# VH-VL binders against UPF0735 ACT domain-containing protein LBUL_1260: the designs that were tried, part 7

Target 1, 144 residues: UPF0735 ACT domain-containing protein LBUL_1260, of Lactobacillus delbrueckii subsp. bulgaricus (q049t6)
Amino acid sequence: MADYFYVHKKILPDYLEKVLEAREMLDSREAATVTEATERVGISRNTYYRYKDYVFRAKDPARGQQAVLSLLLADLPGALSAVLTCVTDHRASVLTISQAIPLASHASVLMSLDLAGLKGDINTLLADLKSLPFVKNLQLAGLE
Below, E stands for the ipSAE of ESMFold2; O stands for the ipSAE of OpenDDE; V2 stands for 0.75 times the mean of E and O plus 0.25 times the DockQ between their complexes.

## First folded at step 1 (VH-VL)

Design mo6 (framework fv_modakafusp)
Fold by ESMFold2-Fast, scan of step 1:
Structure mo6 (fold): chain C 144 residues (1-144), chain A 123 residues (1-123), chain B 107 residues (1-107)
Amino acid sequence: as target 1 above (144 residues)
Amino acid sequence: EVQLVQSGAEVKKPGATVKISCKVSGYTFTGYYMNWVQQAPGKGLEWMGWINPNSGGTDVAEKFQGRVTITADTSTDTAYMELSSLRSEDTAVYYCATLGYTVTTYYYGMDVWGQGTTVTVSS
Amino acid sequence: DIQMTQSPSSLSASVGDRVTITCKASQDISNYVDWYQQKPGKAPKLLIYDASNLETGVPSRFSGSGSGTDFTFTISSLQPEDIATYYCQQYDNLPLTFGGGTKVEIK
């Protein structure tokens, strides 16, 4: 089976989004045939079949997905509470958190989030977390 | 030479599962959809489903949904069709079929067929 | 699902006769129809693709025509080796669907 990457649509050829639109028309019965769907979105039937199994819409984290974040957190009073406050301010919920023994001045933290209540998108949450002066190497380790 | 070679005949009891293989040679296995077609004794051809071996994506006809699993192993260039909860009406010849060399602009045809695998379901 | 209605179900003709088989799709499928030949005990063989294109190695006596909903397959001069069942098949939408087949016999 193929690996998938999460990529911004601006770097993709325009026909890929049209493949998704054609598939959605067929799934909803808005178009009765592949010919009708592809003509309506302006792609060839060949383009539809070539790409239909390789492109999918990304899941929306705000609709009940979970995320796993990894980061290095400074071993300072209030550092963890500031991270938790940032998560809560975006209406995400912390499901689990684990913190390793600090190595030098930072500790590895792994955090699982429930995004069902998320206000806005996850990229806004990640940007705000990265802006905290004691947070390093923040990464989205998993998203489902 | 483009060839599809299927596994041998199977005799199964009602309720059993059968798994048929289709070994490909002579073309790029991941380049084209692999179809599975059922033909009951003395009856016509009925499409069961297909797989894109490169993505693993499958589509299965409604009649077979929930009972058919189509898979592909790109390391051995082999496609599989597994049919579960067998009934007497599943007695048929099963074919794999794909596009080969002969039509370069057509990504959907069935110009190369396996020899067929006979499945008999009886108590 | 797109239904392919094939007629006749069977026919008998003499060597050298012109044989025509028709397929009617339940909706417009443009030219997205193939025709197959199946001899007894054998796998099907593609003869015509995209309604009217002759597959490589297939004798020129076989031809196809039509677009939209009505398609015709023709054998211009029937030969003994043409004894077979012939099927049309649409690929405009999933599931792929075949006609019921036309059994061609020689008198």
Scores: ipSAE 0.000, ipTM 0.508, lowest interface PAE 15.1, mean pLDDT 82

Design mo7 (framework fv_modakafusp)
Fold by ESMFold2-Fast, scan of step 1:
Structure mo7 (fold): chain C 144 residues (1-144), chain A 124 residues (1-124), chain B 107 residues (1-107)
Amino acid sequence: as target 1 above (144 residues)
Amino acid sequence: EVQLVQSGAEVKKPGATVKISCKVSGYTFTSYAMNWVQQAPGKGLEWMGWINTNTGNPDVAEKFQGRVTITADTSTDTAYMELSSLRSEDTAVYYCARDYYYGSGSYYTLFDYWGQGTTVTVSS
Amino acid sequence: DIQMTQSPSSLSASVGDRVTITCKASQDISNYVDWYQQKPGKAPKLLIYAASNLETGVPSRFSGSGSGTDFTFTISSLQPEDIATYYCQQYDNLPYTFGGGTKVEIK
């Protein structure tokens, strides 16, 4: 994570940890909306939006945030390159790619992504990937 | 191909219970929440509730609390909505709709796929 | 509950016309609004999510804008297949609520 430091939470305002808790509730679908999540942890929506993209748990500091995507990709020369371009346009990085031999004109692809540099949110990235005509059955298989 | 297939039309008497199923295919069932929406004849859409298919935790709108039970069976990739103590006002088409709800750093609700609808008629 | 007031309730326009539908939330919902199309006898279809994002496979003539309490849905050049009822929906807070719908007909 460029420009991130590891600091003991004792020296931080308490609302920063609450931002993390609210985001975790949304990610786990424990809370359905931002309003519900922020009310449950006791912060304003404004506090959440202001800090949500700048505070992360340092569970595995060296790796940053990661996602694993599963998809079927058409067996065409430019298909994988278009997927990679879409990922990098959103400023995510591809860490690994596992591609099976194409069957029935599509190959099963499993990709792990580094989201540390992600511009915007993962939903926008997933929506753009789904819009590619050669991508089928896109799933978020895992998230760190 | 993503599909949500609902059970067939039902005709019920007042006071009866109806249970509608929504069987999914073409995606990982537990990666998406399932919502239920009611549409009375000639009227708009009304949200009834949802279920987190991974945890089994439902939330039901206040109007339907006490009469609606939402469940999910991960062994058959099927969500259910059970409506009890039926009234004539419950005559409607009922839809299931999957919800994309992942959002590290943000949250979206996307009812990107819907079942075909189940017509329930309540009459004496 | 957050109330979504949608206008107009119905409209008639000619093929090629620009059609605008508005939705007003009773409180600030940021950009947490989606737009759906429902053709007679069919289930609704997602067109726009998070106020302004076009869903995959949806024609580019459909667009959305707005934030806070005021939202707009636009069809830049109405086509015959666009005859349908359109709904906005907020997801800022439970219960999720829909607008009353706008029936779009061709003259």
Scores: ipSAE 0.000, ipTM 0.515, lowest interface PAE 15.8, mean pLDDT 82

Design mo9 (framework fv_modakafusp)
Fold by ESMFold2-Fast, scan of step 1:
Structure mo9 (fold): chain C 144 residues (1-144), chain A 122 residues (1-122), chain B 107 residues (1-107)
Amino acid sequence: as target 1 above (144 residues)
Amino acid sequence: EVQLVQSGAEVKKPGATVKISCKVSGYTFTDYYMNWVQQAPGKGLEWMGWINPNSGGTDVAEKFQGRVTITADTSTDTAYMELSSLRSEDTAVYYCARTYIYGSSPYAMDYWGQGTTVTVSS
Amino acid sequence: DIQMTQSPSSLSASVGDRVTITCKASQDISNYVDWYQQKPGKAPKLLIYAASNLETGVPSRFSGSGSGTDFTFTISSLQPEDIATYYCQQYDNLPLTFGGGTKVEIK
């Protein structure tokens, strides 16, 4: 049975990434033979065959991941700016913002975020957003 | 002692499916690719594909893609080759043969099964 | 696909004769060719691997040579038990491909 781990490449032997490069050259037809591909990346043909079925490129774990946040934002100068700055400081991207008409000095805001670049975890981002004086009732409405 | 033992002869009608087994003993099943090779009567050898029993990964020759499924059961040390939509041209002897994955030696087929005769007739 | 062209398709020789079979690859395969012997009604048997290496237990009268696109298989002194069909096979790239075979008969 096949078992896989998600591991950072720096703890792996260098030749494993070269196996992937050789396979990519063959798939793209940049190299016509295994011999050509392996010579170009600097590994033996036996290394290629030995490992070709056991290594694959992992996709970015945050790729295409999105969060939807619901919050009440004070209708005060700088409130939205503070929220946006907090998000970008954590290296998340704001995709959309929908703001309802303010009622009783607060506006309902629905915000979708791209988490592909997120530094740290989402709970840290949420905690920092909740700490802002202009933010109330912050909820994670969706996470894909 | 290394042995590759294949299932017995099969007679099938056109359009049927055949599944051939290759049971191994005397070595670590997951250290070797298992090849499947077709030989039509009076003709030469033609590679169909292989499986890495450890990963389950397969490569199949273009001629057989869509009709051939190669599988392996590591609990019984048995490889299988299933050929569907049989035609009279599929009448042949089918061989399994192993190739060492981790060796520094070349990719040779050093041990072969005895062969399984498949006859497709109406 | 790499095509392996084997010649001749058949030959007849006398016991003690030197027999040569050639195999031509459609592209450079370095030394990544094996040779097999198949006797009537039997599975193939590996004789030579990596163009020139004799498999364990195989008689020394069998030899192989060549590199790149042109390969030769030789039986230095043909014996009666050598009646068989011989195949070259490349393993440089998938799919693995065999030569068409050379049927060796004794006169």
Scores: ipSAE 0.000, ipTM 0.520, lowest interface PAE 14.9, mean pLDDT 85

Design ro1 (framework fv_rolinsatamab)
Fold by ESMFold2-Fast, scan of step 1:
Structure ro1 (fold): chain C 144 residues (1-144), chain A 124 residues (1-124), chain B 107 residues (1-107)
Amino acid sequence: as target 1 above (144 residues)
Amino acid sequence: EVQLVQSGAEVKKPGSSVKVSCKASGGTFSSYAMHWVRQAPGQGLEWIGEIIPIFGTANYNQKFKDRATLTVDKSTSTAYMELSSLRSEDTAVYYCARDSYYDILTGYYPFDYWGQGTLVTVSS
Amino acid sequence: DIQMTQSPSSVSASVGDRVTITCKASQGISSYVAWYQQKPGKSPKLLIYAASSLQSGVPSRFSDSGSGTDFTLTISSLQPEDFATYFCQQANSFPLTFGGGTKVEIK
């Protein structure tokens, strides 16, 4: 929908997630009043009312979700295997791999992933892939 | 130590094109993005685009996408920026700069290594 | 595009002074700001990046603070070599954008 933009919470003020937490406390009856819920999560009642109808948790993100990653992979034994193991450890599936001949010491790799089984969020997977010693210039080229 | 050395100053007529080079020495040329930034005399910095040398893939500031072309010659470790359809307002010092870290997760694109700059003057 | 509004545009200061430069992003950029120093006729030089990571060789008198939309560069005790123009840069999204610059000049 044109009115809603899919945004990583990292670029948002932290109180927006607290608005969701306060709403969840009220819905579960863990808090009896808005005042109690907002005090527990550390936001004002004004902040809660201002944003409560405009912030929602994403629909099931695993349903048919796919990612396309672009990266540089060192031309060393075990490098590709380490990448594949990291992906499968997070319960994502590799759908395709396209690999170019190394121009210097690294080969460019384009990889498409099925995120339907993903454990955790995609940012955790991307951070772990980026931490591998043979991976450089990792980019998220597409996400659906 | 990594160094970026740019081509010399250019004087161009309106409507022509200019091609600026940036030769990298020391370190690994192909592992990180190369960016182009310009600065009009006495003014601030304006990002033109980036190229990732190992891929040959370029990303442009929308303002320049129809006029700027970023390329690399890996055999000489040289990056190029070509700007066409020059106007007087394109008069500026053009810099190449290496991205010391590229990460879409953090949005981190600091420029740790800079060329010395190339003055491009567009005048009739 | 994310607009980076830098203030002041210039400041007159003496050696030993504490100088603060502010930078305001038009939308949230978390802590992904870099700061550069530029002396006349020279290329910009990276000072600080990714919220408080001081570039190697940069003196400890340079520090930064802020997150979200409001950022500050501080020079705790201005030295003669610090008279220069300073720029902030957002590193959150394309196109990359810079502040308008703050000229720190001799009083």
Scores: ipSAE 0.000, ipTM 0.477, lowest interface PAE 17.6, mean pLDDT 79

Design ro10 (framework fv_rolinsatamab)
Fold by ESMFold2-Fast, scan of step 1:
Structure ro10 (fold): chain C 144 residues (1-144), chain A 120 residues (1-120), chain B 107 residues (1-107)
Amino acid sequence: as target 1 above (144 residues)
Amino acid sequence: EVQLVQSGAEVKKPGSSVKVSCKASGYTFTSYYMHWVRQAPGQGLEWIGEINPSGGSTNYNQKFKDRATLTVDKSTSTAYMELSSLRSEDTAVYYCARGLYSGTWYFDVWGQGTLVTVSS
Amino acid sequence: DIQMTQSPSSVSASVGDRVTITCKASQDISSYVAWYQQKPGKSPKLLIYAASSLQSGVPSRFSDSGSGTDFTLTISSLQPEDFATYFCQQYYSYPLTFGGGTKVEIK
């Protein structure tokens, strides 16, 4: 595009990324109002309105748009719900989920995720999932 | 003006419990996570846990999971940290701190701190 | 748990000096590091987050660099109000962990 440049965010003012974060909060219903979203990310409403129509996230081919995760999940009440909450807290969407019946103490789970809305990088999401005490053998089986 | 105001200093006996309060003002209380961090005199910072005031969900440092309880009272915009089975090693300044975004783990606003002294 | 090791534990400096504080993570944390300043008897104050973003109101003389396991906070020209203890913090995974702190004191 003639009017847009592809630039690394490190050379940009930090408030531009905050504008995107505020919009993402509004789109996900994490914040109900512009005032709420802008207060949460630490920018003024004026900054949000001034830049909101001129800043967009570029697609990142290296990050992929979809991920396939395989993991072993403890057969405990709330285990799957906690995994799903962790995924949605990172603004990834679950596209498919396949859970085998538990063998001994754990069930095999295969999940495919939509990373279009992902906040942060895939490694942060993987680290958080691995930190859950009922998750074992978490692996990134595919990224595209 | 965003502020976190904590309760006053406490002196406790080993084996007792302490409950510290943190009153938030100047922002929508349920829109930000509240974290608790402690600092022993002359030492570094240690994360205790977090609470989402909207739903009450918590996440704890495993070191504190069996002794710490985080709660909130939405009607008064107040967060609480209770620590049980106190030991002399728990002597520290305890801070509440606001997380900037859901799933963020750095803190833009801190309470003034509450000194908890545990001595026999 | 991810261990954050700061060096030096203290540094003596004069106004106008360039001060460098390092922070090493026990494993790769990408760029998920925040830096705090703490003055005696006060709570910590956020300086830098996401390993490059200055908090609103923080002077431009504060900057950071690094990724992976090695991170640096630099004060380009030390001012009287900068004599304080500085802490790094990783937010890559739970539990959140802090460096041991670096005290910047008057020479």
Scores: ipSAE 0.000, ipTM 0.483, lowest interface PAE 19.2, mean pLDDT 80

Design ro11 (framework fv_rolinsatamab)
Fold by ESMFold2-Fast, scan of step 1:
Structure ro11 (fold): chain C 144 residues (1-144), chain A 127 residues (1-127), chain B 107 residues (1-107)
Amino acid sequence: as target 1 above (144 residues)
Amino acid sequence: EVQLVQSGAEVKKPGSSVKVSCKASGYTFTSYYMHWVRQAPGQGLEWIGEINPSGGSTNYNQKFKDRATLTVDKSTSTAYMELSSLRSEDTAVYYCARDFGTVTIYYGSGSYYFDYWGQGTLVTVSS
Amino acid sequence: DIQMTQSPSSVSASVGDRVTITCKASQGISSYVAWYQQKPGKSPKLLIYAASSLQSGVPSRFSDSGSGTDFTLTISSLQPEDFATYFCQQANSFPLTFGGGTKVEIK
């Protein structure tokens, strides 16, 4: 996401949100044509085509997915940092981490991830996490 | 042991909808994702989407998202694919296929390889 | 979408021949590729998954190689039951996509 900035909508022109509204009408089949959608939200077809591929909501199906992972992590130096590096190498972001006190050799870990920047699919990330020597019982506990 | 049995062939008019069933047996139905794949005559395979029978969560190929609906009936171990607004180019054999990976162990999102397939349901869309 | 391009579209071969089928992904898919066999009027059958794991019950004459974008399925000594259409599939990214198929025919 190096080419995108997070900005509050108050500083943006109002037509950008209308571009999103028109696209949502087309995606939901609430409007059958671009002309119908743009007429309903009050923007020109030129404005729609100019900006439609550059403006996204956090909840857009291709953007803003969140995942919750549960795993057992070995109680060894560097184990957690290896997991975090793997996540960031796939361009996902860690939102939260909770770790229980290790019982015997492993600690229960729950991680929440922001998948907005994820490269590839979630299963590729899960496969790479599972391949780490300190990770056991990795599960996708929740998605979205 | 594992068996997926699909409903019989259908002939539909353009603009109508079709609903294909896939009855699973020989394994724990809720432990594996179910996928739907189609094959048009003389063409390759095309993935439609997947459903987790345990929770009912779905993922669709964007090409079919507006028209395909995947559901399950856990009491009968049956998966369904409904495709609406049929066109002649929807003429194909439709398959249900079980994901190789279990949803109750590693990779709760599936492995995305298909170890068992239904026998296929031919859907013909003609005027 | 990742496009999977198979070549050749068909191969004429005799029993005992070595047959190779290639599959090229339009983007890197690491080792997340599977190969399927389909006989006329029947469903596809999984042969190999995750580039190198042979499915239970599949003969050892089936093998694959490759990683990244270029993949090959090899049948080392073709048997009568091997005349079929073969498909590759990528499991790296949604939507899941398949190659166009390679028909192995008797000569």
Scores: ipSAE 0.000, ipTM 0.485, lowest interface PAE 17.6, mean pLDDT 80

Design ro2 (framework fv_rolinsatamab; at its last look DockQ between E and O 0.01; V2 from the best seeds 0.00; counts 0 for: pae E 15.0 > 2, off the site)
Fold by OpenDDE, look of step 2:
Structure ro2 (fold): chain C 144 residues (1-144), chain A 121 residues (1-121), chain B 107 residues (1-107)
Amino acid sequence: as target 1 above (144 residues)
Amino acid sequence: EVQLVQSGAEVKKPGSSVKVSCKASGGTFSSYAMHWVRQAPGQGLEWIGEIIPIFGTANYNQKFKDRATLTVDKSTSTAYMELSSLRSEDTAVYYCARGGYSYGTYYFDYWGQGTLVTVSS
Amino acid sequence: DIQMTQSPSSVSASVGDRVTITCKASQGISSWVAWYQQKPGKSPKLLIYAASSLQSGVPSRFSDSGSGTDFTLTISSLQPEDFATYFCQQYYSYPLTFGGGTKVEIK
């Protein structure tokens, strides 16, 4: 039997959402310490530690949780690093990455991303990636 | 009464940096966050970021994260905003504004008088 | 980012008039909206926050309403000192964002 159920947050005590917010503040580095985070959201440290592992944001059904990107990168120093930095800046996580041997001064990269923590939407991430000068081509190969 | 007094107007060249100060008096400096908001001529208000003196942490609008640096001197109750790599579009009145740092308190109850920063070649 | 669409951009009114300014959020923001008044050459002044909480010293002719995505600032009877630009601001989430402003000017 499932340990989880779906309820509207309006029927829940406000401290649960605050716990989630505190955690998000910590994850995003908005708050440096648990003390700061809990004080900012107005809950006790005990409350945070009690519930931090049991509160989750609802998944947006319109939002993919995983994405597969096909990139063509210029074979330049730091090109892949810049792509990874961009992904990290959007709070997406790299699940897999495969870079082919460079051919004709370009390298093909296939990358799968976990979008669970994505800040914004996938289109913003794609736009930023496309804006990188060493990204010659970018395709969304899959979205789940 | 709480007062925020900012440094004077600045004229800067493109590519340079500017550092604006904001001295707080009449209240507790460490009990609030100091926010920075700018307003281009004839335009609306744009949030730059905040610093929380008591924790020493700063949060930035992503638009400014690479160019803005917020600092405080708690001993003088003064907040600083430095903006680098200035561009003509950075021409604006820059405000410091006091706000809460708790959830639900991110509004600004006191404002500095503003500092005009003009960026021109 | 949460966009605050403020309307109208300007309104001409007379002393004694009822003035209504609207802000629409791009998403639900509960009641975390603040309203500011700004006069030419001056810094913004906080009027209302947290749904009907008047800042100290703000006349009772100022009021706000709304929750979710639609918010309204109302001046019940416009006074000469009320001619100014008004801004809404959301503080539901970062980055904090403002409406485009509404200039209330003399008819």
Scores: ipSAE 0.018, ipTM 0.580, lowest interface PAE 6.8, mean pLDDT 90
Fold by ESMFold2-Fast, scan of step 1:
Structure ro2 (fold): chain C 144 residues (1-144), chain A 121 residues (1-121), chain B 107 residues (1-107)
Amino acid sequence: as target 1 above (144 residues)
Amino acid sequence: EVQLVQSGAEVKKPGSSVKVSCKASGGTFSSYAMHWVRQAPGQGLEWIGEIIPIFGTANYNQKFKDRATLTVDKSTSTAYMELSSLRSEDTAVYYCARGGYSYGTYYFDYWGQGTLVTVSS
Amino acid sequence: DIQMTQSPSSVSASVGDRVTITCKASQGISSWVAWYQQKPGKSPKLLIYAASSLQSGVPSRFSDSGSGTDFTLTISSLQPEDFATYFCQQYYSYPLTFGGGTKVEIK
């Protein structure tokens, strides 16, 4: 989305996280009214209504069904094979893969993954992929 | 069986933009990359860029990066190339062509019929 | 950018002749070269890819050889329908680049 960016919460006002908490209480029915939710988290109703449609938690990747990864892969024998093995070792499935012509020493790769069978969470999969010496700039490009 | 059908010829003024379409049929649209290649009168073939429909991502020849925009409408199996800030040197036949996703498959097994774009004052 | 230099620019040959067209890359491209045939007023048609794989439906009289920087397209016995311009293309590195073309005239 052009209007959204991912920002570390340390640089954000504390009331934005409280807006998310109040919204989650309402969505889970832990609080029955906006008044109850906002009083419990210590923000005004005006603060809640002003920001509620503009602040969202990053999706929980462990609960996602499909992920899209963007990475740069070294143009070396076995590099793609090692990436695929890492994915399958975590019981995720590769749905599609697109590999661009290598530019200098690395090729741009896009992979879509089926996470239905995933062992553990996607964060451990991403950490393991990032630890491979031939993988650079790995990003979670999307969660469907 | 696979067919790529492009939009008709265009005549444009310098400084304007042109948008050429390429409708794919007879195959699985999302299983392949769509490339754009032009051929100026009396000259050879020149690669503009590629778009991968399943991801909506595009890679460009540096020469065209600031002026070309490749997009796709998956619901109609149609790819688009828009070229802005047109100059007389952009007069050419523009082709869409189908290529593979993976490295080693960037040869073009099917081509559109071509769209002549003429840039003149 | 990888430059693809094609020679000759044109050749006149009789039906039944063996025709060879060469393509030289400015740097090593392994086997990542394709060959196309283009007839006047038509789009290019793929003949050969990966420096040795014949596209389905293409007559066996078309073949190529070479690796690294030097590639050759051969038509073993020229036929009337082979009148066309032929292009090589590297797909080893961005941007994808084509040779200048070789016009084959049957006479």
Scores: ipSAE 0.000, ipTM 0.494, lowest interface PAE 15.7, mean pLDDT 81
Fold by ESMFold2, look of step 2:
Structure ro2 (fold): chain C 144 residues (1-144), chain A 121 residues (1-121), chain B 107 residues (1-107)
Amino acid sequence: as target 1 above (144 residues)
Amino acid sequence: EVQLVQSGAEVKKPGSSVKVSCKASGGTFSSYAMHWVRQAPGQGLEWIGEIIPIFGTANYNQKFKDRATLTVDKSTSTAYMELSSLRSEDTAVYYCARGGYSYGTYYFDYWGQGTLVTVSS
Amino acid sequence: DIQMTQSPSSVSASVGDRVTITCKASQGISSWVAWYQQKPGKSPKLLIYAASSLQSGVPSRFSDSGSGTDFTLTISSLQPEDFATYFCQQYYSYPLTFGGGTKVEIK
């Protein structure tokens, strides 16, 4: 299922990290051409093209701040939709939702959110979610 | 300020239908549920149903599900309630009401002025 | 359906009196109750919602209490403008239901 391993860079050929550095220079426009980027880091253009799509940093900058919320929803029409609307209005992205079928008039919900684009701070989002009458036991279960 | 303005009073014969309008102004229309509630003369309040414009869903009190139709026109910020097969006991003031400011959908912070519907032979 | 049994159906009171209105739910509804005031010929007006939050512009003499099945609305010192009919409403589950109303009249 996974084609990737997590490997400490000290046991890899030096040119693999240089491929990463060249790609980052091109992405940030610090270097204008592949020739310029590869010359700066000391690899060939052929080495860059061979590996550029296969090696990545473990802490990808695209991985922004992430929150995990747990809550109970009353089994009312529109309850989950209102929660999702509140989240997206604050410009947080929903990454995953786990909602059990309702038992005893409530359903447990676990959501993970990408906060990279969040308008304001997490406490403002939590306050607005808590103000929804069908939301119970809202907890910030994790913040990374 | 949010305002809800309803259509005028109507007199109807038994067996006919009525369609009441509710025009919203002064706030966001699509993100708030619009509810319909009626009050017979000298009586309490009875919830008919709701329509949620942003999600396109209407939910009805089971008592009315076969006779009531809730719709919305987003271009005019107007909600509609149609009640068919009218009976004399449907004589009431019909209100539209909006869900609360805190994104709550179930208590009503703004109410229309009411529309009297009289059903008589 | 959750029945909201409101009592009394009417109360006669004088300006300055403390007035208490009760609602009893036919099942537990946690704290999900709202209260409305309705004056003759007018639409209802929200007083209290969402765990005892006063609606903007509502005087602090209005308060509520209760959880589970038994709820009260209290007017601590009745004013002339408070003579009206009051309704409770549960919003725990569909269908949304109201109490039968309590008319507060001048003695």
Scores: ipSAE 0.000, ipTM 0.500, lowest interface PAE 15.0, mean pLDDT 81
ESMFold2 (binder alone), look of step 2: mean pLDDT 89; pTM 0.928

